# VHH binders against o26951: the designs that were tried, part 2

Target 1, 206 residues: o26951
Amino acid sequence: VEYTHFKDLQALEMERGRLYETIVVTWDDSMVGNAAPIGVLCTGDDTVTLYLYQGTRTVENVLNNGRFTVNVTLDPLIFTDSTLGDLEEDMFSHYRDFLHLRGADAFFTAEVVSVKKLVKRDRFGESELHVVKARAGDVMRAESFRMALNRGIYAVIESLIAYTRAEFSDPLVLRERIAEMNRVARKVGGPREKEAMRRIIQALES

## First folded at step 14 (VHH)

Design w05
Fold by OpenDDE, fold request of step 16:
Structure w05 (fold): chain B 206 residues (1-206), chain A 123 residues (1-123)
Amino acid sequence: as target 1 above (206 residues)
Amino acid sequence: QVQLVETGGGLVQPGGSLRLSCTASGFTFDDYSMNWVRQAPGKGLEWLSGIDSGGGSTYYAESVKGRFTISRDNAKNTLYLQMNSLQPDDTAVYFCAKGPDYFEWEPSEYDYWGQGTQVTVSS
C-alpha cells in the first residue's frame, strides 16, 4: 500500500475530545508485533490519550519502549481477530523503526509523553489503568482512507465491547444486545461483518 | 467569569472524615470534567481524583484509593470529595480544578482553579 505523509491528525479528520476506534500496534524488544483494538482519544492536532488496562501485551510493550502506532481500518476481521487472539506476523509492516498494521487505510506513529497509573471506577466496577499521553509523529494516509464508518463495523465493535464485558453483564441482556447487533450486521454488513459476528457469538458460547 | 469556590476544609483528628465541596459558576458545568488536587507544605501539586462530565466514571490516585470518593451534582453545579480515614500526611491545601470536556489527570492542563481550602489532620 502506498501512503502519503501528512503533518498532523487533521488529515484523518480527528477532532479534539472525540474517541476513535482503532487498532493499536506495539512490539517487544525482538520486534514481535501485537495488535489490539483500542479507543484513542484525540486531544489536539498531534496529541492523543490511551487508557490501557494492566496485564496486556499492549501496555507492557508501550511502557517498555515508549512507542506505538495507531491504525485506522474498516476491516471487521482485524478487530475481531485482534480481540479474540492476535494477528499473524504477516499482518505487520515496517515504517522506519515502527510496526504498523499491514494494509491499514491510515496510521500514525506515536511516542509516549507521560504515563499515569490510576484507578478507574464505573458501572462495571473498579479497574487499574495506565493513562498514556502520546505525541503523534508521522501521519500516513492511503488512497483507500475513508472518513465515514459503516454501521456494520459499529455493530461488530459494539459486540466486541459487550464480549469483553461479559463477566460484568446480565446474561440475558448480553444475549439480547448481541442479537440486536447481529441483526444490524446482517442488514447493512457484508460477508466479513457477518463472519465477525459468527466468531463473536461462537466465542461467547465457548 | 469562571469561578470555583471550595468549602468544607478544617481540622480533623487522624482517622477522621471531611467532605469538601466546590461550587462552580461562569461556564456550563455539566460539559466538563472536574478534579481535586492538593498541595502539601514544601511539596508540589498532587492530583487526587477526577470525574467525567456526566459522572459515570471516576478516577483516583493510588494514594487515596479506597479512602476518597469524588462525586458531582450537575443540577447544583457542585463537585464533592468525601475523605475518610484521614492521616497526618493528608494535610494540605485542597483545590478544585476545571478540566476539559474529557477526563484529564495532569494539573498543568487545567484552565481554572479555586482558591483552595485548608485541610489539617493532627492529634
Scores: ipSAE 0.834, ipTM 0.947, lowest interface PAE 0.4, mean pLDDT 95
Fold by ESMFold2, fold request of step 16:
Structure w05 (fold): chain B 206 residues (1-206), chain A 123 residues (1-123)
Amino acid sequence: as target 1 above (206 residues)
Amino acid sequence: QVQLVETGGGLVQPGGSLRLSCTASGFTFDDYSMNWVRQAPGKGLEWLSGIDSGGGSTYYAESVKGRFTISRDNAKNTLYLQMNSLQPDDTAVYFCAKGPDYFEWEPSEYDYWGQGTQVTVSS
């Protein structure tokens, strides 16, 4: 795969305030690669934030060497295989002192600028979290690039499906499904996804 | 016109509890993360807790975990901080602050602040 070098994250059409589904590649001191699906928040033209849970190989590698790559792919098997197990060593390619996902539609190098350790509470309980702020360096895009994936529109679509079947649905089950989709849309989406969810909720209440 | 108004401060004995409220107006409250920050006498700003726009995730500095609980009521445009097991070093002015549309812990990134409410922990 042949990559063109770009100045910043605009080449990947990433927008401030949106969380993108990516494969984050890290490595240990021996350059043994690790890949994990991680949501990456775009905070500026060359800045991102990652929310890394304690006890993962990803956070250990990031804290150890302060460098990683963010890789764009739409292949669901890469997301699945990197979650359920380890990718084969031949799935990692070298770029200078970084590893990246072989065949990624795009990737960028990242260097940590700060880490904040804090406690997060949500519906799944309490966990220790590292909030990692990083600066994007080289942004590399292949001809195959189409988009960086954002789940916001799909949360809206799932809500609309539920809306069209509301009269056939248990009201409590419907309410829980809409609340779940609203949480997703608000976590990853922007103002248009939030407004869409407000309109859907309003329509269900009439 | 954005306004944030804190209430609920006061004098409390060590080990006591206090609940702060912050009423917001002039912006779409449920689009933004919200935070509590304090400033003790002679000290800089200390981020304490944040909450995402929908209220589904809450975040805490290690110094207050287990003692403080942040919450919001988006229908009432109100942010809350429940403070338990208060100690003298919790004495400070407590501020409500509006964050961006994502969770952010650095106070320098907040664009609107309340005037603060004094909390004094003393016997």
Scores: ipSAE 0.744, ipTM 0.906, lowest interface PAE 1.0, mean pLDDT 93
Fold by ESMFold2, fold request of step 16:
Structure w05 (fold): chain B 206 residues (1-206), chain A 123 residues (1-123)
Amino acid sequence: as target 1 above (206 residues)
Amino acid sequence: QVQLVETGGGLVQPGGSLRLSCTASGFTFDDYSMNWVRQAPGKGLEWLSGIDSGGGSTYYAESVKGRFTISRDNAKNTLYLQMNSLQPDDTAVYFCAKGPDYFEWEPSEYDYWGQGTQVTVSS
C-alpha cells in the first residue's frame, strides 16, 4: 500500500470531541506487535486521548515505550479478529521505529505526552484506567481511505428505527434499546448527536 | 451567562460526611462533562472527580477513591459530590467546574468555574 504523508489529523477529517473507532497498534521491546480496537478521542489538530484499561497488553506496551500507531480500517474482520484473538505477525508493517496495521486505509504515529492513572466507575463496576494524551506525528493516508469511523450517527439511526416501530414493541425492550443507543451516542458523538437523542427520548415520553 | 454555584460546604468532624451540590445555568448542562476540584490552603488545584455528560461513567483520583462519589441530575442541572470518611487533609475550597463534551481530568482545560465552597474537617 502507498501512503501520502500529511501534517495533521485534518487529513483524516477527525473532529475535536469525537471518538473514532480505530485499531491501535503497539509493540513490546522485541517489536512483537499487538493490535486492539480502541476508541480514540480527537482533542485537536494533532492531539488525541485514549482511555486504556489496566491489565491490557495495549496499556502495558504504551507505558513501556510511549509510542503507538492509530490505524483506520473499515474491515469488520480486523476488528473482530483483533478482539477475539491476536493478529498474525504478518499483519504488522514497519514505519520507521513504529509498527502499523498492514494495509490500513490510513494510520498515524503517536507519541505519549502524559498519562493519568485514575479509577473509572460505571453501571458494571470499577476499573483502573490510564488516560493517555498523545501527539500525532506523521499522518499517512492511502488512496483507499474513505472515513474514520464514528458510531454516533448510527446510534441515532438505530434509535429512530426503534421509535418508528414503538407501537409494535414491548415498552420495556424499547426503553432498554433507546437507553443503550443513548449511551453510545453520548460516548462517541458530539452536541448534535446528544441533542438528537434528547429529542427522541422526549418524543417517546409524550 | 454561564453560572456554577456550589453549596453544602461547612464544618465536619473527622470521619464525617458532607454532600456538595453545584447548580448550573447558562449552557446545555447535559452536553458536558463536569468535575470537582479542590484547593487546600497554600496548595494548587487538585482534580478529584469527573462525570460524563450522561452520568454513566464517573472518574476518581486515587486520593479519594472509595470515599467520594460524584453524580448528576440532568433534569435539575445539578452536580453532586458525596464525601465520606473525611479527614483533616480534606480541608479545602471545593470547586465545581465545567469540562468539555468529553471526560477531561486536567483543570487547565475547564472553561467555567464556580466560586467554591469551603469544607473544613477538624476535631
Scores: ipSAE 0.741, ipTM 0.898, lowest interface PAE 1.0, mean pLDDT 93

## First folded at step 15 (VHH)

Design x04
Fold by OpenDDE, fold request of step 16:
Structure x04 (fold): chain B 206 residues (1-206), chain A 123 residues (1-123)
Amino acid sequence: as target 1 above (206 residues)
Amino acid sequence: QVQLVETGGGLVQPGGSLRLSCTASGFTFDDYAMNWVRQAPGKGLEWLSGIDSGGGSTYYAESVKGRFTISRDNAKNTLYLQMNSLQPDDTAVYFCAKGPDYFEWEPSEYDYWGQGTQVTVSS
């Protein structure tokens, strides 16, 4: 994939105050990559905020080296596989000293500016959270990059969110939610969305 | 004009409780995250707690978790801070501050502040 360099996040149509579902790629000192679906809040032309939960490889790597990439993709299996397990090593590519998602429609490099450890309380309970503010560096956009709405991918994303919160949810409510999203994927999704839902359902039944 | 007015401060003994209120006007209150920040004598600003616009998520500094509770009543344009188990180290001027439409913990990012209310914890 060939990428074109841009100066700021406007090239990705990211707007201040909006949250974007992305794949955040981090790495350890041995350059072993980690990918996780993370909501990234755009806070300016070149600034973002991440909310990273304690105990993940993502937060460990970010705190360790202060660097990561934010990757834009509409591939439901990337979201699924990065949630349910780990991406294979060949799913990561090098850009300078960074790793990014191979085949991403776009990505930008990020440098941590500040970190605040705090406690978040919501309907699911209390969680230890690291609020990470970062500056975007190089913004790389592929020809395939486009901002498109796809109900199928959103169904998958919603299902994955439900999956991550399964332990805090009523099993019957969860089942109904997943069934609803699966219906959407069946109706408007492609083969990959349907496969993603299959994997999610299988994981929930395990 | 935007106004934030804190009330509820005062003198309390160690172990006591106070409930601070912040009444907002001049903007659409339920569109914005709100925060409590304090400043003790000779010290810098310390962020304590934040709440999103809808009140569904609340955030706390490690120093006050388990003791302080932030809440809001959007129908009354009011922000609250319930402070329990107060200690002398909690003595400070407490400010409510307007955040953006998303949660922000850094005080330098706030665009409006109240006048502050004095909280003194002493035996």
Scores: ipSAE 0.854, ipTM 0.949, lowest interface PAE 0.4, mean pLDDT 93
Fold by ESMFold2, fold request of step 16:
Structure x04 (fold): chain B 206 residues (1-206), chain A 123 residues (1-123)
Amino acid sequence: as target 1 above (206 residues)
Amino acid sequence: QVQLVETGGGLVQPGGSLRLSCTASGFTFDDYAMNWVRQAPGKGLEWLSGIDSGGGSTYYAESVKGRFTISRDNAKNTLYLQMNSLQPDDTAVYFCAKGPDYFEWEPSEYDYWGQGTQVTVSS
């Protein structure tokens, strides 16, 4: 795979305030790789924020060496396999002092700038988090690159599907479905996804 | 034109409770994460708590976990902070703050602040 070097995250069409579904690659002191699906918040042209739960290999490696890569792929099996188990050793390639996902459509190197420990509360309860701010270094894009995944538009689409079937749906089930999609759209999306959800909810209430 | 107005501060005994409110105007309130920050006498700003635009995720500094609860009512453009088990070292001016349209915990990144409301915890 041949990568072209770019100066910042605009090459990946990442927008400030959006959370993208990526594969974050980390490693231990022996350079044993680890891959996990992690949402990455774009906060500027070369800055990102990660929300890493306590007790994961990802957070352990990040806190230990302060370096990782963010990898763009559209392959659902990579997301699935890295969640349900570990990727094989041959799925990691070297780039300078970093590991990255072999064959990624794009990746960028990242170096930790700061870490904030805090407590998050949501519908699943309380969790300890490390909020990691990092600076993107080298941004590498392959010809195969199409997009970094953002779930926002799909949350809107799922809501519209439910809306078109509202007359034939249990109102309680419909409300819960829309509430779930609204949570996703507001977590990962920007103003347009939030406005879309406001309009859908308003339409259902009339 | 952006305005944030805090209310609900005052004097309370140790172990007591207060509920702070922040009324927002001049922007689309439910597009933004919102935050509470305090400043104790002679100290810098301390981020306490944040809440996402829809209210589904809340975030807390370790110093206030279990005692403070942030919430919002997007229909009323109002942010809240319920403070329980208050102690003298909670004495401070409490601010609500708006920053970028994503959750941000660093107070230096916020560009719109309320006037603050004084909370004093003493017998």
Scores: ipSAE 0.697, ipTM 0.885, lowest interface PAE 1.1, mean pLDDT 93
Fold by OpenDDE, fold request of step 16:
Structure x04 (fold): chain B 206 residues (1-206), chain A 123 residues (1-123)
Amino acid sequence: as target 1 above (206 residues)
Amino acid sequence: QVQLVETGGGLVQPGGSLRLSCTASGFTFDDYAMNWVRQAPGKGLEWLSGIDSGGGSTYYAESVKGRFTISRDNAKNTLYLQMNSLQPDDTAVYFCAKGPDYFEWEPSEYDYWGQGTQVTVSS
């Protein structure tokens, strides 16, 4: 994939105060890649904030080397596979001294500016978080990049969020939520959205 | 004109409790995250707690976890900080600070501050 270089997040029409569902790519000292779906909050033309839970490879790598990439994709299987496990090595590409998602519609490099360890409390309970503020560097956009996200991808994302919160959810409510999202995916989604829902449902039953 | 007014500070013994209030005016209160920050004598600003615009998520520094509770009443344009199990090292001026429409923990990013209320913990 060929990318065009831009200077800030306006090229991706990311707006301050809004959270975007992305794939964050990190790596260890041996340049072994890791990918995870992460909601990225845009806080300016070249600044973002991430809320990273303790104990993940993502937060470990970010704290270790202070760099990562944020990747934009509409591929439901990337979100699914990176949630249920991890991506294969061939799904990572090099950009300078960064790794990014191979075939991403867009990505930008990020360098950590500040980190705050704190406790978050919400309807699901109490959790330890690292709030990571980062500056966006190079913004790379492919011709395949699109601003609008299909409702099918949102259904998959909502299902994955429900999956990650299953431990804190009423089983009956969770089942109904997944059923609703599956109906949406079946109605407006393609083969990959339907396959993603199949994998999520299978994981919930295991 | 934006205004934040803290109340509820005072003198308390170790192990005691206080409830701080911050009344906001001059802006749409329920659109913005709010924060509590303190400054002890001879020390810098320390962020303590934040709350999103709707009150659905609250955030705490490790130093006050389990002891302090932040809350808000958007109908009253008021922010609260319940402080329990107070210790001498909690002695400081406590400030209410306005954040953006999203949660922000870094005090340098706040655009409006109250005058502060003194909290003294001493036997």
Scores: ipSAE 0.837, ipTM 0.952, lowest interface PAE 0.4, mean pLDDT 95
Fold by OpenDDE, look of step 15:
Structure x04 (fold): chain B 206 residues (1-206), chain A 123 residues (1-123)
Amino acid sequence: as target 1 above (206 residues)
Amino acid sequence: QVQLVETGGGLVQPGGSLRLSCTASGFTFDDYAMNWVRQAPGKGLEWLSGIDSGGGSTYYAESVKGRFTISRDNAKNTLYLQMNSLQPDDTAVYFCAKGPDYFEWEPSEYDYWGQGTQVTVSS
């Protein structure tokens, strides 16, 4: 795969405040690669934030060497295989002294700027996190690149479908579905997705 | 036009509890993450807790873990901090601060602050 170099995350159409579904590649001191699906928060043209949980190879490697790559792919099997197990060694390629996902539609190098250990509490419980702020370096885009994945539009579309079927739906089930999608939109989406959800909710209440 | 007004501070004995409130105006409250930060005498700013715009996720510094609880009522444009098991080293001015539309723990990234409310923990 041939990549073209770009200077910042605008080349990937990543927007501040949105969380993108990516494959984060890390490595140990022996350059053994690890890949994990990680939501990456774009916080600027060349800055991102990761929320890493304790006990993973990903967080260990990031904390140890302060470097990683963020990989963009639309291949559902990469997400599946990296979640259910590990990617094979041949799924990693070298870019300078970084590893990236072989065949990725795009990737960018990242270097840790700061790390904050804190506690997160949500509906799933309490967890210790490392909040990792990183600076994006080289942004590499292949011809196959289309977009970085964001769940916000999914949430809006699913909500609209639910809305159109409201007459045939259990009101309580519908309410819960919309609430769930709203949570997703508010978590990962931008101002437009949030506004869309507001309008949908208002329409359902009218 | 943006205003953040903290209330609920005061004097409390060690082991006691306080509930701080922060009333927001001048912006779309439910679009932004909110945070509590404090400054003790002679010390710098310390981030304590943050909450995302929808209130689904809350974050805490290790120093207040298990003792403080952040929450928000978006219908009332109000942020809360329930503080339990207060100790003398919790004495500080407590600020609510507006974050971006995502969670941010670094106080330097906040664009609006309240005037602060004094919390004093003493026997």
Scores: ipSAE 0.823, ipTM 0.937, lowest interface PAE 0.4, mean pLDDT 95
Fold by ESMFold2, fold request of step 16:
Structure x04 (fold): chain B 206 residues (1-206), chain A 123 residues (1-123)
Amino acid sequence: as target 1 above (206 residues)
Amino acid sequence: QVQLVETGGGLVQPGGSLRLSCTASGFTFDDYAMNWVRQAPGKGLEWLSGIDSGGGSTYYAESVKGRFTISRDNAKNTLYLQMNSLQPDDTAVYFCAKGPDYFEWEPSEYDYWGQGTQVTVSS
């Protein structure tokens, strides 16, 4: 795969305030690679934030060496296999002193700027988090690149599908479905996704 | 004009509780994560807690874990901080702050601040 080098995240169409679904590649001191699906928040032209739960190999590797790559792919099997198990060692390629996902549509190198340890509470309970701020270095894009995945519009689309079937749906089940989609849209999207969900919810209440 | 107004500060005995409120106006409140920050006498700003725009996730500094609870009522454009088990080193001016529309813990990234409300913990 042949990559073109770019200077910042605009080449991947990443925008401030949006969370993108990516494969984060990390490694240990022996350069044994690890891949995990991680949402990556774009916070500037060359800055990102990751929310890494304590007790994962991703956070262990990041805390150990302060480097990782963010990899763009739309292949659902890569997301699935890296979640349910470990990718084989031949799924990692070298770029300078970094590892990246072999065949990624795009990737960028990242170096940790700061780590903040926090406690998060949500519907799943209480979690220890490391909020990792990192600076993107080299941004590498292949001809196959189409988009960095953001789930916001799809949460809106799923809500609209449910809305069009509302008259034949259990109102409680429908409202729980919409609430779930609203949480997704607000987590990953921006003002337009939030406004869309607000309008859908208002329409269901009228 | 964006406006944030804190209320609920005062003098409290050690071990006591206070509930701070922050009333917001001039922006779409439920589009933004919101934060509480304090400044003790002669100290810098200390981020305490944040809450996402919908209220589904709350975040806490280790220093206040288990004692402070952030919440919001988006229908009333109001942010809250419930403070329990207060000790003298909780004495500070407490601010609510608005930054970008995603959760951000660094106070240098916030663009609008309330005037602050004084909390004093002493016998």
Scores: ipSAE 0.747, ipTM 0.899, lowest interface PAE 1.1, mean pLDDT 93

Design x04
Fold by ESMFold2, fold request of step 16:
Structure x04 (fold): chain B 206 residues (1-206), chain A 123 residues (1-123)
Amino acid sequence: as target 1 above (206 residues)
Amino acid sequence: QVQLVETGGGLVQPGGSLRLSCTASGFTFDDYAMNWVRQAPGKGLEWLSGIDSGGGSTYYAESVKGRFTISRDNAKNTLYLQMNSLQPDDTAVYFCAKGPDYFEWEPSEYDYWGQGTQVTVSS
């Protein structure tokens, strides 16, 4: 795969305040690679934030050496395989002193700026969380690049499908589905996704 | 004009509880994460807790976990902080703060602050 170098995240069309579904590649002191699906929040032209749960190889590696890559892919099997198991060693390529996902449509190098340890509570309970702020370095884009994945529009679409079938649906099940889609849209999307969900919810309450 | 108004501060005995409120206006409240920050006498700002725009995730500094609970009522444009097991070290001015539309724990990143409400824990 042939990559063109760009200076910042605008080349990947990443927008401040949006969370993108990516593959984060990390490694240990022996350069043994690890890949995991991680949502990456864009916070500026060359800044990102990751929300990493304690007890994963990703957090361990990030805290140990302060470097990682963020990799853009649209292949659902890479997301699945890196979650259910480990990617094979030949799925990692070298770029300078970084590893990246072999064949990624784009990737960028990242160096940790700060880490804040805190406690998160949600409907799944209480978790120890590391909020990692990092600066993007080299942004590498292949001809195959199409977009960085954001789930916001799909949460809206799923909500609209549920809306069009509302009169045929159990009201409790419908409200639980819409609440989940609203949480997704608010987690990953921007003002337009949030407004869309607000309108859908208001229409359902009529 | 963005306005944040804290209420509910006051004097409490050690071991007591207090609930702070912050009423928001001038922006779409449920588009934004919100935070509580305190400043003890002669000290800097200490981030305590944050909550995402929908209320589904809450975040706590280690120093207050298990004692403080953040919540919000988006229909009333109101942010809350329930504080239990208060001790003299909790004496401070408590602020609600608005920053970007995602969760951010750094107080230097917040652009709108309330005037603060005094909490004093003393016998």
Scores: ipSAE 0.745, ipTM 0.899, lowest interface PAE 1.1, mean pLDDT 93

## First folded at step 17 (VHH)

Design z02
Fold by ESMFold2, look of step 17:
Structure z02 (fold): chain B 206 residues (1-206), chain A 123 residues (1-123)
Amino acid sequence: as target 1 above (206 residues)
Amino acid sequence: QVQLVETGGGLVQPGGSLRLSCTASGFTFDDYAMNWVRQAPGKGLEWLSGIDWSGGSTYYAESVKGRFTISRDNAKNTLYLQMNSLQPDDTAVYFCAKGPDYFEWEPSEYDYWGQGTQVTVSS
């Protein structure tokens, strides 16, 4: 796969305030690669934030060496396989001092700027979280690149599907479905996704 | 015009409790994460706690874990900080702050601040 080098995240059409579904590649001191699906928040032209839970190889590797790659792919099996188990060693390629996902449609190198350890509480309980801020270095894009994946529009679409079937649905189940999609849209989306969800909820409650 | 007004500060004995409130106006309150930050005398800003748009996720600095609880009432446009087990080193001006629409812990990234409310923990 042949990559073109770009100066910043605009080449991947990443926007400030939006969370993108990516494969984050990290490695240990022996350069043994690890891949995990991680949402990556774009915070500027060359800055990202990751929210990493304690007890994962991803956070261990990031804290150890301060470098990783963010990889763009639309292949659902890569997301699935890296969650349920480990990718084979031949799924990683070298780029300078970094590893990246072999065949990624795009990737960028990242170097940690800061890490904040804090406690998060939500409906799943209390957890220790590392908020990692990193600077994007080399942004590499292949001809196969189409988009960096954002779930916001799909949360809206799932909500519209549920809305159109409202008369056939248990009202409590429908309300929980819409609430869950609203949580997704608010977490990953921007102003347009928030406004879309507001309109859907208002229409449902009319 | 965005406005944040903190209330509820005061003098309290060590081990005591206080509840801070922050009333918000001039923006859609439940579109944003909100934060509490404090500044002790002669110190820099210290982020304490944040809360997402709905109150469903709350975040705490290690220094206040288990003692402070952030919450919000979106119907009243009000942010709260319940502070328990207060100690003299909790003495500071406490600020309510609004940043971007995602969770952010660095105070330098916040664009609107309240005037602050003084909390003094002393015998």
Scores: ipSAE 0.800, ipTM 0.918, lowest interface PAE 0.7, mean pLDDT 93
Fold by OpenDDE, look of step 18:
Structure z02 (fold): chain B 206 residues (1-206), chain A 123 residues (1-123)
Amino acid sequence: as target 1 above (206 residues)
Amino acid sequence: QVQLVETGGGLVQPGGSLRLSCTASGFTFDDYAMNWVRQAPGKGLEWLSGIDWSGGSTYYAESVKGRFTISRDNAKNTLYLQMNSLQPDDTAVYFCAKGPDYFEWEPSEYDYWGQGTQVTVSS
């Protein structure tokens, strides 16, 4: 795969305040690669934030060497295999002294600028995590690049699907589904996704 | 135009409790994460807790985990900090601060602050 170099995350259409589903690649001192699906929050043109939970190779490697890559791919098998297990060694490629996902549609190098260990509490319980703020370096984009996956658009799509099936659905179930999707859109979506959800909700209430 | 007003501070004995409130105005409250930060005499700012726009996710510093609880009532544009098991080293001025539309723990990233409310823990 041939990559073109860009200066910042705008080349990947990443927007401040939005969360993108990515594959984060890290490595140990022996350059053994690790890949994990990680939601990456874009916080600027060249800054991102990751929430890394304890007990993973990802957090260990990041804390150890302060470097990683964020990889954009549309390959569902990469997400699946990275979630269910780990990727094989041959799924990693070298870029300078970084590892990245082989065949990624795009990737950027990242260097940690700050780390905060804290406790998160949500509906799933309490967890310890490291909030990692990083600066994006080289942004590499392949011809195959389209867009980084954002849950906002999927929330809208799922809501629309639910809308089209409303007459066949339990009203309470539908309401809960739409509420959940709206929460997702408000959390990670852009203005257009939020507006889309507003319209969908209005249509359902009319 | 943006205003944050803390209330609820005071003097308590060790082991006591306080509930701080922060009333927000001048912006769409439920679009933004909110935070509590304190500053003890002679010390720097210490981030304590943050909460996302909905209240669905809350974040805590290790120093206050299990003792402090952050919450919000978006209908009232109010942020809360329930402080239990207070100790003398919790003595500080407590500030509520407006974050971005996502959670941010670094106080330098906050764009608006309250005037602060004094909390004194002493026997």
Scores: ipSAE 0.750, ipTM 0.903, lowest interface PAE 0.4, mean pLDDT 92

